# Ledger of designs, part 34: VH-VL binders against Rho GTPase-activating protein 7 (ROPGAP7)

Target 1, 201 residues: Rho GTPase-activating protein 7 (ROPGAP7), of Arabidopsis thaliana (Mouse-ear cress) (q8rwq4r167to367)
Amino acid sequence: LALEDIDGSPSFLEKALQFIEKYGTKIEGILRQSADVEEVERRVQEYEQGKTEFTFDEDPHVVGDCIKHVLRELPSSPVSASCCTALLEAYRIESKEARISSLRSAIAETFPEPNRRLLQRILKMMHTISSHSHENRMNPNAVAACMAPLLLRPLLAGECDLEDDFDGGEDNSAQLLAAANAANNAQAIITVLLEDYGSIF
Below, E stands for the ipSAE of ESMFold2; O stands for the ipSAE of OpenDDE; V2 stands for 0.75 times the mean of E and O plus 0.25 times the DockQ between their complexes.

## First folded at step 23 (VH-VL; framework fv_lecanemab)

Design aa4 (from y1 with heavy chain E104Y; at its last look DockQ between E and O 0.93; V2 from the best seeds 0.86)
Fold by ESMFold2, look of step 23:
Structure aa4 (fold): chain C 201 residues (1-201), chain A 123 residues (1-123), chain B 112 residues (1-112)
Amino acid sequence: as target 1 above (201 residues)
Amino acid sequence: EVQLVESGGGLVQPGGSLRLSCSASGFTFDDYGMHWVRQAPGKGLEWVAYISSSGSNIYYGDTVKGRFTISRDNAKNSLFLQMSSLRAEDTAVYYCARDEWEDYLYDYYMDVWGQGTTVTVSS
Amino acid sequence: DVVMTQSPLSLPVTPGAPASISCRSSQSLLHDNGYNYLEWYLQKPGQSPKLLIYLGSNRASGVPDRFSGSGSGTDFTLRISRVEAEDVGIYYCMQALRWPYTFGPGTKLEIK
C-alpha cells in the first residue's frame, strides 16, 4: 500500500511521483540535483500535519527528494534480497533478447504483487523523466544511477551477491570493489528495465 | 578557440541598474548552461546565477534573488545579467562561466571562464 | 544554503613540500548515486578561476597528477604532493549538489 492511503486515495509517494511526471520532465538534473535537507524534512512534516497536496509552484528538487525520503523510510526494500538475486541472475545473461525475457520472467514470477506494483510505478516515473533527456539531461543511465540504490538496497548491502571468485570482503580494498560492483550492477539492471520498459512491463 | 568575454561593467550609484553581457565564441552556445560568479575586492568567489542551455531552468544565489535577472539570447551567443537595486556589496568582478554536463558522470562543472568585468557601486 | 568552510585560510609552503587543504560542508555532498559533488578551483594571482577537481577526486583536463582530491560526505581534502612555484593562488572548494551552489572561503597558498 505504499501507493495508496487506507481510504484508497493516492499516498504521499504517489502524489510526489505524479508531480515529478508532470513538472519534472523539463527540470535539468532532476533526481541528480538534491534539495536542502532541512527543506525536504519540513515538507514531509507539512504533509503529515495536513498539507496533503503538492502545488504547481513547489520546487521539483524538493519533491524528488521527498520521493527518495519515502523510499528510504519503507520498512523493507522495494525489491527484496531474493528478488535482487533473481534480477542479478537474469541480468547476467549475455544475449539481450534472453536477458530481457529473463528479467520479465523474474519480475513476474518472484516478486510479491505489492512489490512488483511499487517497482513498476517508480520505474514509470523514471521512464517518463528519461524520455525527456534532451530537455532535462537525465538519460536512462543517469536516472538509474540516482535511483537504483534506493530500489535494490539488498544488492548494495551484499545480501544477494552471488558467490565471489575473489577472496571476499575480508579487507577494505575487497569491500570497496564489491560495493562498486554492486552499485554498477544495480544501475545496469535498472537501466535495462528503463530502456526496455514496454517489453518488460 | 573557446572564449567568453564579459562587458558592461562600470561605476553605478546605489539603487541603480546595470546590464552585464557575456559574448561566447568557438563553441555551440545553445548546447551549454551558463553561470555568473562574482568576486568582491579582496574576497572569495560567490556563485550568482545559472541558466540552462534553453533558458528554461534558472537559479539564483540568495543575495541577488529578486534584484538580478539572468537571461540569454542563443541567436546572438550572448548571456546577460540584469542587475537592479544595486548595493555597495554588489561591487565585484563578475565572471561568466560555461557549464559542462558529463552524461556518464552526471555532473555539472564550470570548465570555461571569462576574464571578468568590474562593477563598482559607489556614490 | 550549504555552508562550506576551509582550513587553513593561509598556507605558506616550502617549494617541493607537500600541501593539504581541508574543506567541510554543512550538509553531506554524497549523493545516492555514490558520487560526492565537490569541486576544487584554483585562482592564480590576477587570473580567472580554473577547475582542478570535480566529483571530489577527478582531475580536470590538463591538471598535473601531483594534485589529488579525496574525502566523502562532509569532509574533503585537496593534496599537492610537491608544491611548485606555479601553484601559488587561492584554492576554493565548491559544492555542486544543491542550488544555490556555494564556495568555501578560499585557502591562499604561498611559497615561503
Scores: ipSAE 0.764, ipTM 0.881, lowest interface PAE 1.2, mean pLDDT 90
Fold by OpenDDE, look of step 23:
Structure aa4 (fold): chain C 201 residues (1-201), chain A 123 residues (1-123), chain B 112 residues (1-112)
Amino acid sequence: as target 1 above (201 residues)
Amino acid sequence: EVQLVESGGGLVQPGGSLRLSCSASGFTFDDYGMHWVRQAPGKGLEWVAYISSSGSNIYYGDTVKGRFTISRDNAKNSLFLQMSSLRAEDTAVYYCARDEWEDYLYDYYMDVWGQGTTVTVSS
Amino acid sequence: DVVMTQSPLSLPVTPGAPASISCRSSQSLLHDNGYNYLEWYLQKPGQSPKLLIYLGSNRASGVPDRFSGSGSGTDFTLRISRVEAEDVGIYYCMQALRWPYTFGPGTKLEIK
């Protein structure tokens, strides 16, 4: 739903993704560097006003931030809590082959079709960026760090009931640590999805 | 020893041109992005320009955009700043700085600086 | 452009006393990855600037532990737990999240 408009045409998000794939892959620090907040807002507004095509002369950082903006503004997380849990469980498998198989199964079995499609589409862009890391300095881990918080919201929010990660200490320090662990797990999951993209999708 | 050495500074009239150079040694120059930063007499630091390791990505400060050109010669371990249409306000010590990248933190910072070269724009 | 501000601009300090410098950005420097892309630099008299803090709170190599960076979003603080004579100079914050990079105006730390 987020990739297509009502008439079946590519959405703002899809067009932005296509732009990044075409023009953003060689940009150093793409998705890491941010654009001016006002420029991003302006560009979103311009799209709403009928400027519905991204041209080659546009700032890739602005378009990248538009992608992030859309993801932040989604009413629900691209990946649900249950899906996050499934991904996390799969990720924890030690054997690489078994982990890949489990991730594949988790995505196929737990994700609603629209969510699966959305995740795959975004990961495709991310994978494309990371494949050019020698030029843009954005390896899979770096790309994952930038995008994982936007994709796996429930995991970062602590909505995934994985018993082992919540040292239930009421101490602010424990909460901070838990948050950091969640963020690290999110990044790690996405990193694996990127590194083994072709085997999973 | 990691070192950056700026040169090319001097006295120039308004509207004139000057080319600064930064010579790098003690590290693999073509692995690093490079910055120019300047400091007017008795004033603060002002970021001037950046060029990526390959030279494919370039950024300028607003005050110098359209007048200054950053470039590099990786074979010569050299960074350049071509300045044109110079103004009195361009008078400053110009520093080159190395952009260090830490993969695990996904961050860049200027960890090595030259001693600077002085540019004076005056009639 | 992101506008950086600092306070105070002048900071006279007694040796051994703590010091604190504030830095503010006109836009948030917090990335979705959870890091703040703020750096602190010190320029001692007659010297080139030197990196002190990166990503808001990480000390650069060789920086004493009496220096610490904190803050998030638009508000940041550099703290010196006990000021030494060698700490005299001008401290600059810089944002490194958006092009162009921008420095704060600097804070001059002097010994009383």
Scores: ipSAE 0.909, ipTM 0.944, lowest interface PAE 0.4, mean pLDDT 94
ESMFold2 (binder alone), look of step 23: mean pLDDT 92; pTM 0.941

Design aa5 (from y1 with heavy chain S54T; at its last look DockQ between E and O 0.93; V2 from the best seeds 0.87)
Fold by OpenDDE, look of step 23:
Structure aa5 (fold): chain C 201 residues (1-201), chain A 123 residues (1-123), chain B 112 residues (1-112)
Amino acid sequence: as target 1 above (201 residues)
Amino acid sequence: EVQLVESGGGLVQPGGSLRLSCSASGFTFDDYGMHWVRQAPGKGLEWVAYISSTGSNIYYGDTVKGRFTISRDNAKNSLFLQMSSLRAEDTAVYYCARDEWEDELYDYYMDVWGQGTTVTVSS
Amino acid sequence: DVVMTQSPLSLPVTPGAPASISCRSSQSLLHDNGYNYLEWYLQKPGQSPKLLIYLGSNRASGVPDRFSGSGSGTDFTLRISRVEAEDVGIYYCMQALRWPYTFGPGTKLEIK
């Protein structure tokens, strides 16, 4: 739904993804470096005003931040809480082959089709970026660090029922640790999805 | 020993040109992005320019855009700053700095600095 | 460009006393990855700048534990728990999230 407009044409998000795949893969620190907030806002506005094509001369960091902007503004997380839980369970499998199989199954069985498509599409872009890490210095882990919080929102928000939820008391320190763990898990999950992208999708 | 040594500073008239060099030693130069940072007399630090390890990505400060050109020769372990259309406000000590990468934290920072070379723009 | 500010600009300190320097950015330096891309540099008299803190709170190699960085978003603080004579110099914050990188104006720490 987020990839196509009502008329079936590529959405703002899709066009931005295509731009990054074409022009952003060799940009050092792509998705890590941020653009000026005002420039991002301006570009979003320009799109709304009819500038619906990204040209080669545009700042890749601006377009990258447009992608992030769209993901943040989605009314619901690209990956639901239940899907996050399924991914986390799959990720915890020790055997690599079994883990890959489980991740594949989790994505196929738990994700609604639109969400699955969206995740796969974004991961495709991310995978493309990470494949050029020798040029852009963005390996799978780095790319995952940048995008995981935007994709696995419920996991970071603590909305996933995890058996090992450290019942960390109301202590601020426990909450911080839990948040850090959630972030690390999110990054790790996405990293695996990128590293084994071809086997999972 | 990791070292950066700047050279090429001097006195130049307004509108003139000058080329600064930074010689790197003690590390694999072509693995690192490099910065130029300057400091006017009695003033603070101002970031001037960046060039990636391969030279494919370049960024400039607003005050020097269109006048300064950052480049590198990895075979010679050298960083350069070509300055043109020099102004009085370009008078400064110019530092080159190495952009170190922290793999685990996905961050870059300027961990090694040269001693600087002085540029004076005056009539 | 991201505008960086610091306060105070001058900081006279008694040896052994704590010191605190504030840095503000006109835009948030917090990335979605959870890190703040803020660095602190110290320039001692007659020397080149040296890195103190990166990512807002990480001490660079060789930096004493009496130095600490904190903050998030647009507000950051460098703290020195016990100021020593060797800490004299100008402290600069710098944002490294957006091009161009930008420095704060500097805070001059002096011994009373």
Scores: ipSAE 0.918, ipTM 0.947, lowest interface PAE 0.4, mean pLDDT 94
Fold by ESMFold2, look of step 23:
Structure aa5 (fold): chain C 201 residues (1-201), chain A 123 residues (1-123), chain B 112 residues (1-112)
Amino acid sequence: as target 1 above (201 residues)
Amino acid sequence: EVQLVESGGGLVQPGGSLRLSCSASGFTFDDYGMHWVRQAPGKGLEWVAYISSTGSNIYYGDTVKGRFTISRDNAKNSLFLQMSSLRAEDTAVYYCARDEWEDELYDYYMDVWGQGTTVTVSS
Amino acid sequence: DVVMTQSPLSLPVTPGAPASISCRSSQSLLHDNGYNYLEWYLQKPGQSPKLLIYLGSNRASGVPDRFSGSGSGTDFTLRISRVEAEDVGIYYCMQALRWPYTFGPGTKLEIK
């Protein structure tokens, strides 16, 4: 229940997402700019002590880092390794219509409902931010670059089930290429989910 | 050619006020955020202030908060720094700089700088 | 605020020799997107500063390939593989991740 507390009220994460949707749309570099680490730590400590409400004058960069903090601290990735593999396979379909249909199907067939709800909710915030990119400069690719590593952790960790052509014992350059490809794929997948949000969810 | 030209520097007494201008040419001013950066005599660079392309996002360095106001007039391709309650430590060359957004790299960097205008705060 | 430090503050170099300048930040400049938001600027004598390196390792337009940036997180290095006379000036690192942006104190490179 990442989005709700036990009593059914919005969680800290849900409140932070709502804050960013309301106040973050006009903030240049939102999700790309970071806040001071000590300030974020203080704000996280405050919510751990029961202060989960945000006031309108809070620094949106602090709230954005609170969202990222919560996502990093989830006991498992928002998207599991098998789900990442399914998304990657669907994404590789070259026909746009078939790719969108396959992404929609992969999410419907592979994701446990709580994980689907969480992904969809975070993508809604990201879609809202990217819809104001003229003012905040965070187009869909930029927002996806900032958030995809938090959402698709197994893909970045090399835990997805894919054919792997490089030989064992590859040097540092081969490992860097594999990491760069994983990061690019994660960003590309999230970008498509974001741009076609209404068709996929 | 992209060009930035600062003006408005001069000698002022402590506690006084001064308004710096930066005129932009050779690019679409409305598309870019802008910075002020200063350099005290014999010292390093100090970032002073930033204003986004629309003017809606503004940030200041700690040493100038509450005393300086950055603004822009996009119709006149002009950036301003209103300085008030000036102190001796505000003595510096003040540069304006264009903030380039690199879409694919998700980065902001100061790609074009003016030649600077000198502010001296002294009795 | 992110505190930036540089070492050495003064760097006399024999022409043609390599040079290295270190920059440290009090907070990590590595973003979740994998980029390090560290920049290097050169201010030649009598001139305005000029961007050399962005994102830790990318050379700005027109910067010779003898300049390279490396490092990640809190530790960064600018290297000049073969110092030339026109490289004289003050080198500043700057972080561009957290407001307010902050410069290092500068490293003055001089020809011996």
Scores: ipSAE 0.777, ipTM 0.887, lowest interface PAE 1.2, mean pLDDT 90
ESMFold2 (binder alone), look of step 23: mean pLDDT 92; pTM 0.945

Design aa6 (from y1 with light chain L55Y; at its last look DockQ between E and O 0.87; V2 from the best seeds 0.81)
Fold by OpenDDE, look of step 23:
Structure aa6 (fold): chain C 201 residues (1-201), chain A 123 residues (1-123), chain B 112 residues (1-112)
Amino acid sequence: as target 1 above (201 residues)
Amino acid sequence: EVQLVESGGGLVQPGGSLRLSCSASGFTFDDYGMHWVRQAPGKGLEWVAYISSSGSNIYYGDTVKGRFTISRDNAKNSLFLQMSSLRAEDTAVYYCARDEWEDELYDYYMDVWGQGTTVTVSS
Amino acid sequence: DVVMTQSPLSLPVTPGAPASISCRSSQSLLHDNGYNYLEWYLQKPGQSPKLLIYYGSNRASGVPDRFSGSGSGTDFTLRISRVEAEDVGIYYCMQALRWPYTFGPGTKLEIK
């Protein structure tokens, strides 16, 4: 639903993704470098006002931030808590082949179809970017670092039942550590999904 | 030893042109983005321009956009700043700086600076 | 452009005393990846600038532990636990999240 408008036409998000795939892959630091907040807001407004096509002369960083904006504004996480948990469990498998198989199964069996489609679509863009890392210096890990927090919100929010819940003592330090671990796991999961994209999707 | 050495500074009249050079040594130059930063006499630092390692990505400060051109010759380990339509306000010490990057994240900081070269724009 | 501000602009300090410099950005420097793209530079008298802090809180190589960076979003602080004579100079914060990069106006630290 996030990729198509009511009439079946490509959504703002889809058009932005297409733009990045076409014009953003050679941009150094794409998805890492941010645009001016006001420019992003303006561009979103312009779209709403009828400027519904991204032209080649647009700033890729603005369009990239538009993608991020849309993802942040989604009423629900692209990946649900249960899906995050499934991904995390799959990721923890030591055997690469078994891990890939498990990730594939987790995505196929746990994700509602719209969410699966959305994740796959975004990962496709991310994979495309990372495939040009020699030009843009955005390897899978870097891309994952930028986008994982937007995709796996429940994991970062601590909403996933992780058996290894560090007894989150009320200590601010423990909470910070837990948050950092969650972020690292999110990044790692997305990194693997990108590195093994062709085997998973 | 990692070193950056700026040259090309001098006295120029308003409206004139000048080309600055930065010579890099002690590191793989073509792996690094490069910056120009300037400092007017008795003033603060002002970022001027950036060029990526390959030269494919370039950014300018607003005050110099359209007048200055950043370029590089990786074969010569050299960074350049072509300045045109110079103004009195362009008077400054110009520094070149290396943009250090980390492998894990596309993150950069200016870890190595030259000693600077002085540009004076005056009638 | 992101506007950077610093306070104070002048900071006279007694040797051995702590010092604190504030830096503010007009836009958040916190990226979704969790890093703040704020850097601190020190320019000693007659010298080129040197990197002190990157990502808001990471000390550059060779930087003494008496220096520390903190903050997130739009508010950042550089702290010197015990000021030494060699710490005299102008401190600049810089944002490196958005093009163009922008410096703060600088804070001149002097010994009383």
Scores: ipSAE 0.887, ipTM 0.937, lowest interface PAE 0.5, mean pLDDT 93
Fold by ESMFold2, look of step 23:
Structure aa6 (fold): chain C 201 residues (1-201), chain A 123 residues (1-123), chain B 112 residues (1-112)
Amino acid sequence: as target 1 above (201 residues)
Amino acid sequence: EVQLVESGGGLVQPGGSLRLSCSASGFTFDDYGMHWVRQAPGKGLEWVAYISSSGSNIYYGDTVKGRFTISRDNAKNSLFLQMSSLRAEDTAVYYCARDEWEDELYDYYMDVWGQGTTVTVSS
Amino acid sequence: DVVMTQSPLSLPVTPGAPASISCRSSQSLLHDNGYNYLEWYLQKPGQSPKLLIYYGSNRASGVPDRFSGSGSGTDFTLRISRVEAEDVGIYYCMQALRWPYTFGPGTKLEIK
């Protein structure tokens, strides 16, 4: 129910996503620029105190950080560890057409419906932003870089183990390389989902 | 060669107005955002304003917000800073700088700077 | 606004010795994408500022290997492994994460 309140009305997250889809498309650096931490905290508090609608004159960078705040505070990752593993397996397929087909299948067959709905909804906003990259400078890679760590948290945490040729030791260089690879994979997976959004969903 | 040349500086009284210009050459001006940065005598750098390549996104520093207006004319490869309600603390060398937005790096940084134009606000 | 501070404000260094300049921000500069949006600029005597470091640790084109940046979040350091006479000038950190962008007060590096 991340997208709906108890009464079935749009949640804070859903309203913020709608705001960014409507007002964020022409904002240079949207989702990459951050807002003042205290302003974001204040806006979240204002919602809790009854200011439940975003108005057109609100700062899109604050609203974008509100989206990220909510995603960080979700009780479980938007994509579970097993779902991350399925996406990573599908992504590593070398043929572009087979990769897209496998990503579609992984989402359709592996994801619980609430998680699939949430992922698809967030990707819809991201797709809308990246479709206006000539205006906002946020191409699919840029949007994915900013959002993938929030969506694929188990991958970044090392909880999606695939067989890997790395012989890794105890030293920090192996750990740093593994973390960099995980971040690169998360970004790459989300980039493909954005570039082929219509084919995958 | 990539060049930025500021002009329009001078002496002005407190409360007065002045318009600075920055002429760009050697690159496709309308592909780049632009900054103004100033440096008061004996002081550090202060970021003043930013304008996006199309002119649609504009941001100001706290000390100039409401008094200065950044603008651009892409047909003339020109950047402007209209200053009003000038005060002694606005005395500075004013630089224009080209913003490099690198798609792979997702960063705002100032890669090319002009030589600066001097504004003096004094009675 | 993000307040930037630097330490020391004046740094006399003997030629060939290492130097370190500290920069601190009032809010974290670490983005969810894993990058720190902290830049270092050098203004040599009589010149306009020039970019040295972006992302806290990446050298800009043409910057010698003796310059390195480190740190994350709110604390950053610029190091010069062996100071040369040409390194004289004022070093500024700047944050590029939150509008309005803000510079530190500068650190004047001098040969003693």
Scores: ipSAE 0.705, ipTM 0.858, lowest interface PAE 1.4, mean pLDDT 89
ESMFold2 (binder alone), look of step 23: mean pLDDT 92; pTM 0.943

## First folded at step 24 (VH-VL; framework fv_lecanemab)

Design bb1 (from aa1 with light chain G34N; at its last look DockQ between E and O 0.95; V2 from the best seeds 0.88)
Fold by OpenDDE, look of step 24:
Structure bb1 (fold): chain C 201 residues (1-201), chain A 123 residues (1-123), chain B 112 residues (1-112)
Amino acid sequence: as target 1 above (201 residues)
Amino acid sequence: EVQLVESGGGLVQPGGSLRLSCSASGFTFDDYGMHWVRQAPGKGLEWVAYISSSGSNIYYGDTVKGRFTISRDNAKNSLFLQMSSLRAEDTAVYYCARDEWEDELYDYYMDVWGQGTTVTVSS
Amino acid sequence: DVVMTQSPLSLPVTPGAPASISCRSSQSLLHDNNYNYLEWYLQKPGQSPKLLIYLGSNRASGVPDRFSGSGSGTDFTLRISRVEAEDVGIYYCMQALRWPRTFGPGTKLEIK
């Protein structure tokens, strides 16, 4: 959906992902540091105006924020509520081998092809970044913290049917706790997908 | 004991050059990014420059870009600030600060500061 | 650049009374990871700055529990539940989300 234009050429998102993979791996705090909001907006506009190639001299933080921008602006979450639920169920398996197998199955069986492709492509970039953590200080957990909210949107929104759904009692404290748990679970799921990327994809 | 000690401050004429040094002790220097922050007399704090642990990532404040150069020698546990084309507005106490990483919270902050070295730019 | 502002710029306080300092950023400091990248520093008279709060609400090591940070997005607050004489100095907020790092103008806390 979001990786190719109508003519089959690489989309804005794909080009940005490629740029980060090529020039972002040595940037300390990549995906954690943010660019100026106006610079990001300007760069998106420039792309729409015909500046469709990212050059080596561009600010990696701007390009990184462009990726985030695209993901936020998607009409639907890269990962649906049902898919988030499947991932969460798989993640809760105690055995590492069984968990990996279950995650693989969840992705293969529950994801529509375009969504699966998109998730895998983004995770590929994230995995590449995290593999250079000695240079950029972005380990899998750090990368996951930055990107999980953008990928697993339904989970954070409380749209996943979890048996342990804290009865959303009217208590603000309970809601805050639930939101925190959802965020932690999202990060943890993505962390595992990065750590075991080669075994899952 | 973790310690940072700045040196190299002094009186310099406008247009002149000066090199500041920061000596680190009590911690693994090459694991940490480093900052320069300055404070003009009676004024607030102004961030000047950052250099990553390896030196591969560098950032400057807009007021010093093109004139100042941050560098480090990890073998000597030393941070440097080469200042050129100095202006009266560069008059300040210059602090070096360590950029601590919090792994669990995915954040950096300046947890250790030197006592500062004074730079005066005057004709 | 992100512009940081503080209010008030001068804060006379009676010992034992609470104090509150506001900090605002021209751009949101909330990251997608749901952390706010705001720091508070205290510079006591004749001393170097010291870190008080990081990520908006986390106290640095050795910082008394009478200090607390709150807020999100563009509006932040540092609170001192009970001001002591040793709390005299200039408080600075700093954004740590974007380059360049930028400080607020500082708030001078004095004892009445």
Scores: ipSAE 0.908, ipTM 0.942, lowest interface PAE 0.4, mean pLDDT 94
Fold by ESMFold2, look of step 24:
Structure bb1 (fold): chain C 201 residues (1-201), chain A 123 residues (1-123), chain B 112 residues (1-112)
Amino acid sequence: as target 1 above (201 residues)
Amino acid sequence: EVQLVESGGGLVQPGGSLRLSCSASGFTFDDYGMHWVRQAPGKGLEWVAYISSSGSNIYYGDTVKGRFTISRDNAKNSLFLQMSSLRAEDTAVYYCARDEWEDELYDYYMDVWGQGTTVTVSS
Amino acid sequence: DVVMTQSPLSLPVTPGAPASISCRSSQSLLHDNNYNYLEWYLQKPGQSPKLLIYLGSNRASGVPDRFSGSGSGTDFTLRISRVEAEDVGIYYCMQALRWPRTFGPGTKLEIK
């Protein structure tokens, strides 16, 4: 369980999410600024050695990078390839009401419950940050840009089942364009989920 | 036009204090974060400090942390650097620079610089 | 802190010839959003620094198209396709991903 330890207590990831929700809302550029790689590694090691609580005086950029570290290290993406395809198909619907309804249905009907709970939990933190964009400069689009590649990893890897998948015989320009389109789609999907969070979740 | 003008530089003895000022004009000062950057004689650029538009987010370079204080007065369009416990290695030209946040690119960069003010720390 | 290095430190160039300046960082400047947070600044003799390039490859307003930036991660290049007399000065790379911001040591470009 990504959000809970075996005994049901909050995991490292859950504690880091809570820290960012409490202390990250007024931090300019939260999730866009990065911390020193060695400091993040040290903090992860300190948790493993028994420092299991974040204190109020810890650097929010380090804690934000701890969240990203955990997401990168998950054995499977928070959103699987088939779930990414479902989200992409729902996102492409032009009518706003139909798009929101389709996104809600895709999440409720296609996602395994653990994946849905994890996605919703991470999006809750992101929604909280983006709701304070006047203070932190991180509007929904900016937060989505910083997090979507970690949440929708199969889309960025070209593993979604669509007719327009690139092939390995394309030139360098076509491969770069396909990667840029995937990144734009991932960001756009997450932006909609954040902007309409209450309607979708 | 957009301008930044530094002042307050001068000669000071080691261990002394000095306050630098940067006056802004031609733009809405309280929409922008601000930097101090310095350059010792014959040396490269060294980033010194940053303060966010509201003053709530502040960062310092390692060589000045604990000795320098960045602040701003948005009502007076002014940025300050209070320097204390000055050392010979603090001798430099000090520039203020405006930090532009580019919404579509999620990027910070120093787009406007002042002319600099010279601080000399010597006995 | 992120250590930035530059090569060469001194670059004499014949007028009209191309020039290349290398910048390397001790930590990757590629963010998860796929942007590289690397900037280039030019300080002309007797002047304040001026932004040339941001996000590794984007020209700042008013910068001639003979300047281009490339690279990703830890290895970046500033290229001037045809050096002009007005291009003399010291070129600095700077990382804008982590606090504190850190500059490279500079590359002095001179006309031969």
Scores: ipSAE 0.795, ipTM 0.900, lowest interface PAE 1.1, mean pLDDT 90
ESMFold2 (binder alone), look of step 24: mean pLDDT 92; pTM 0.946

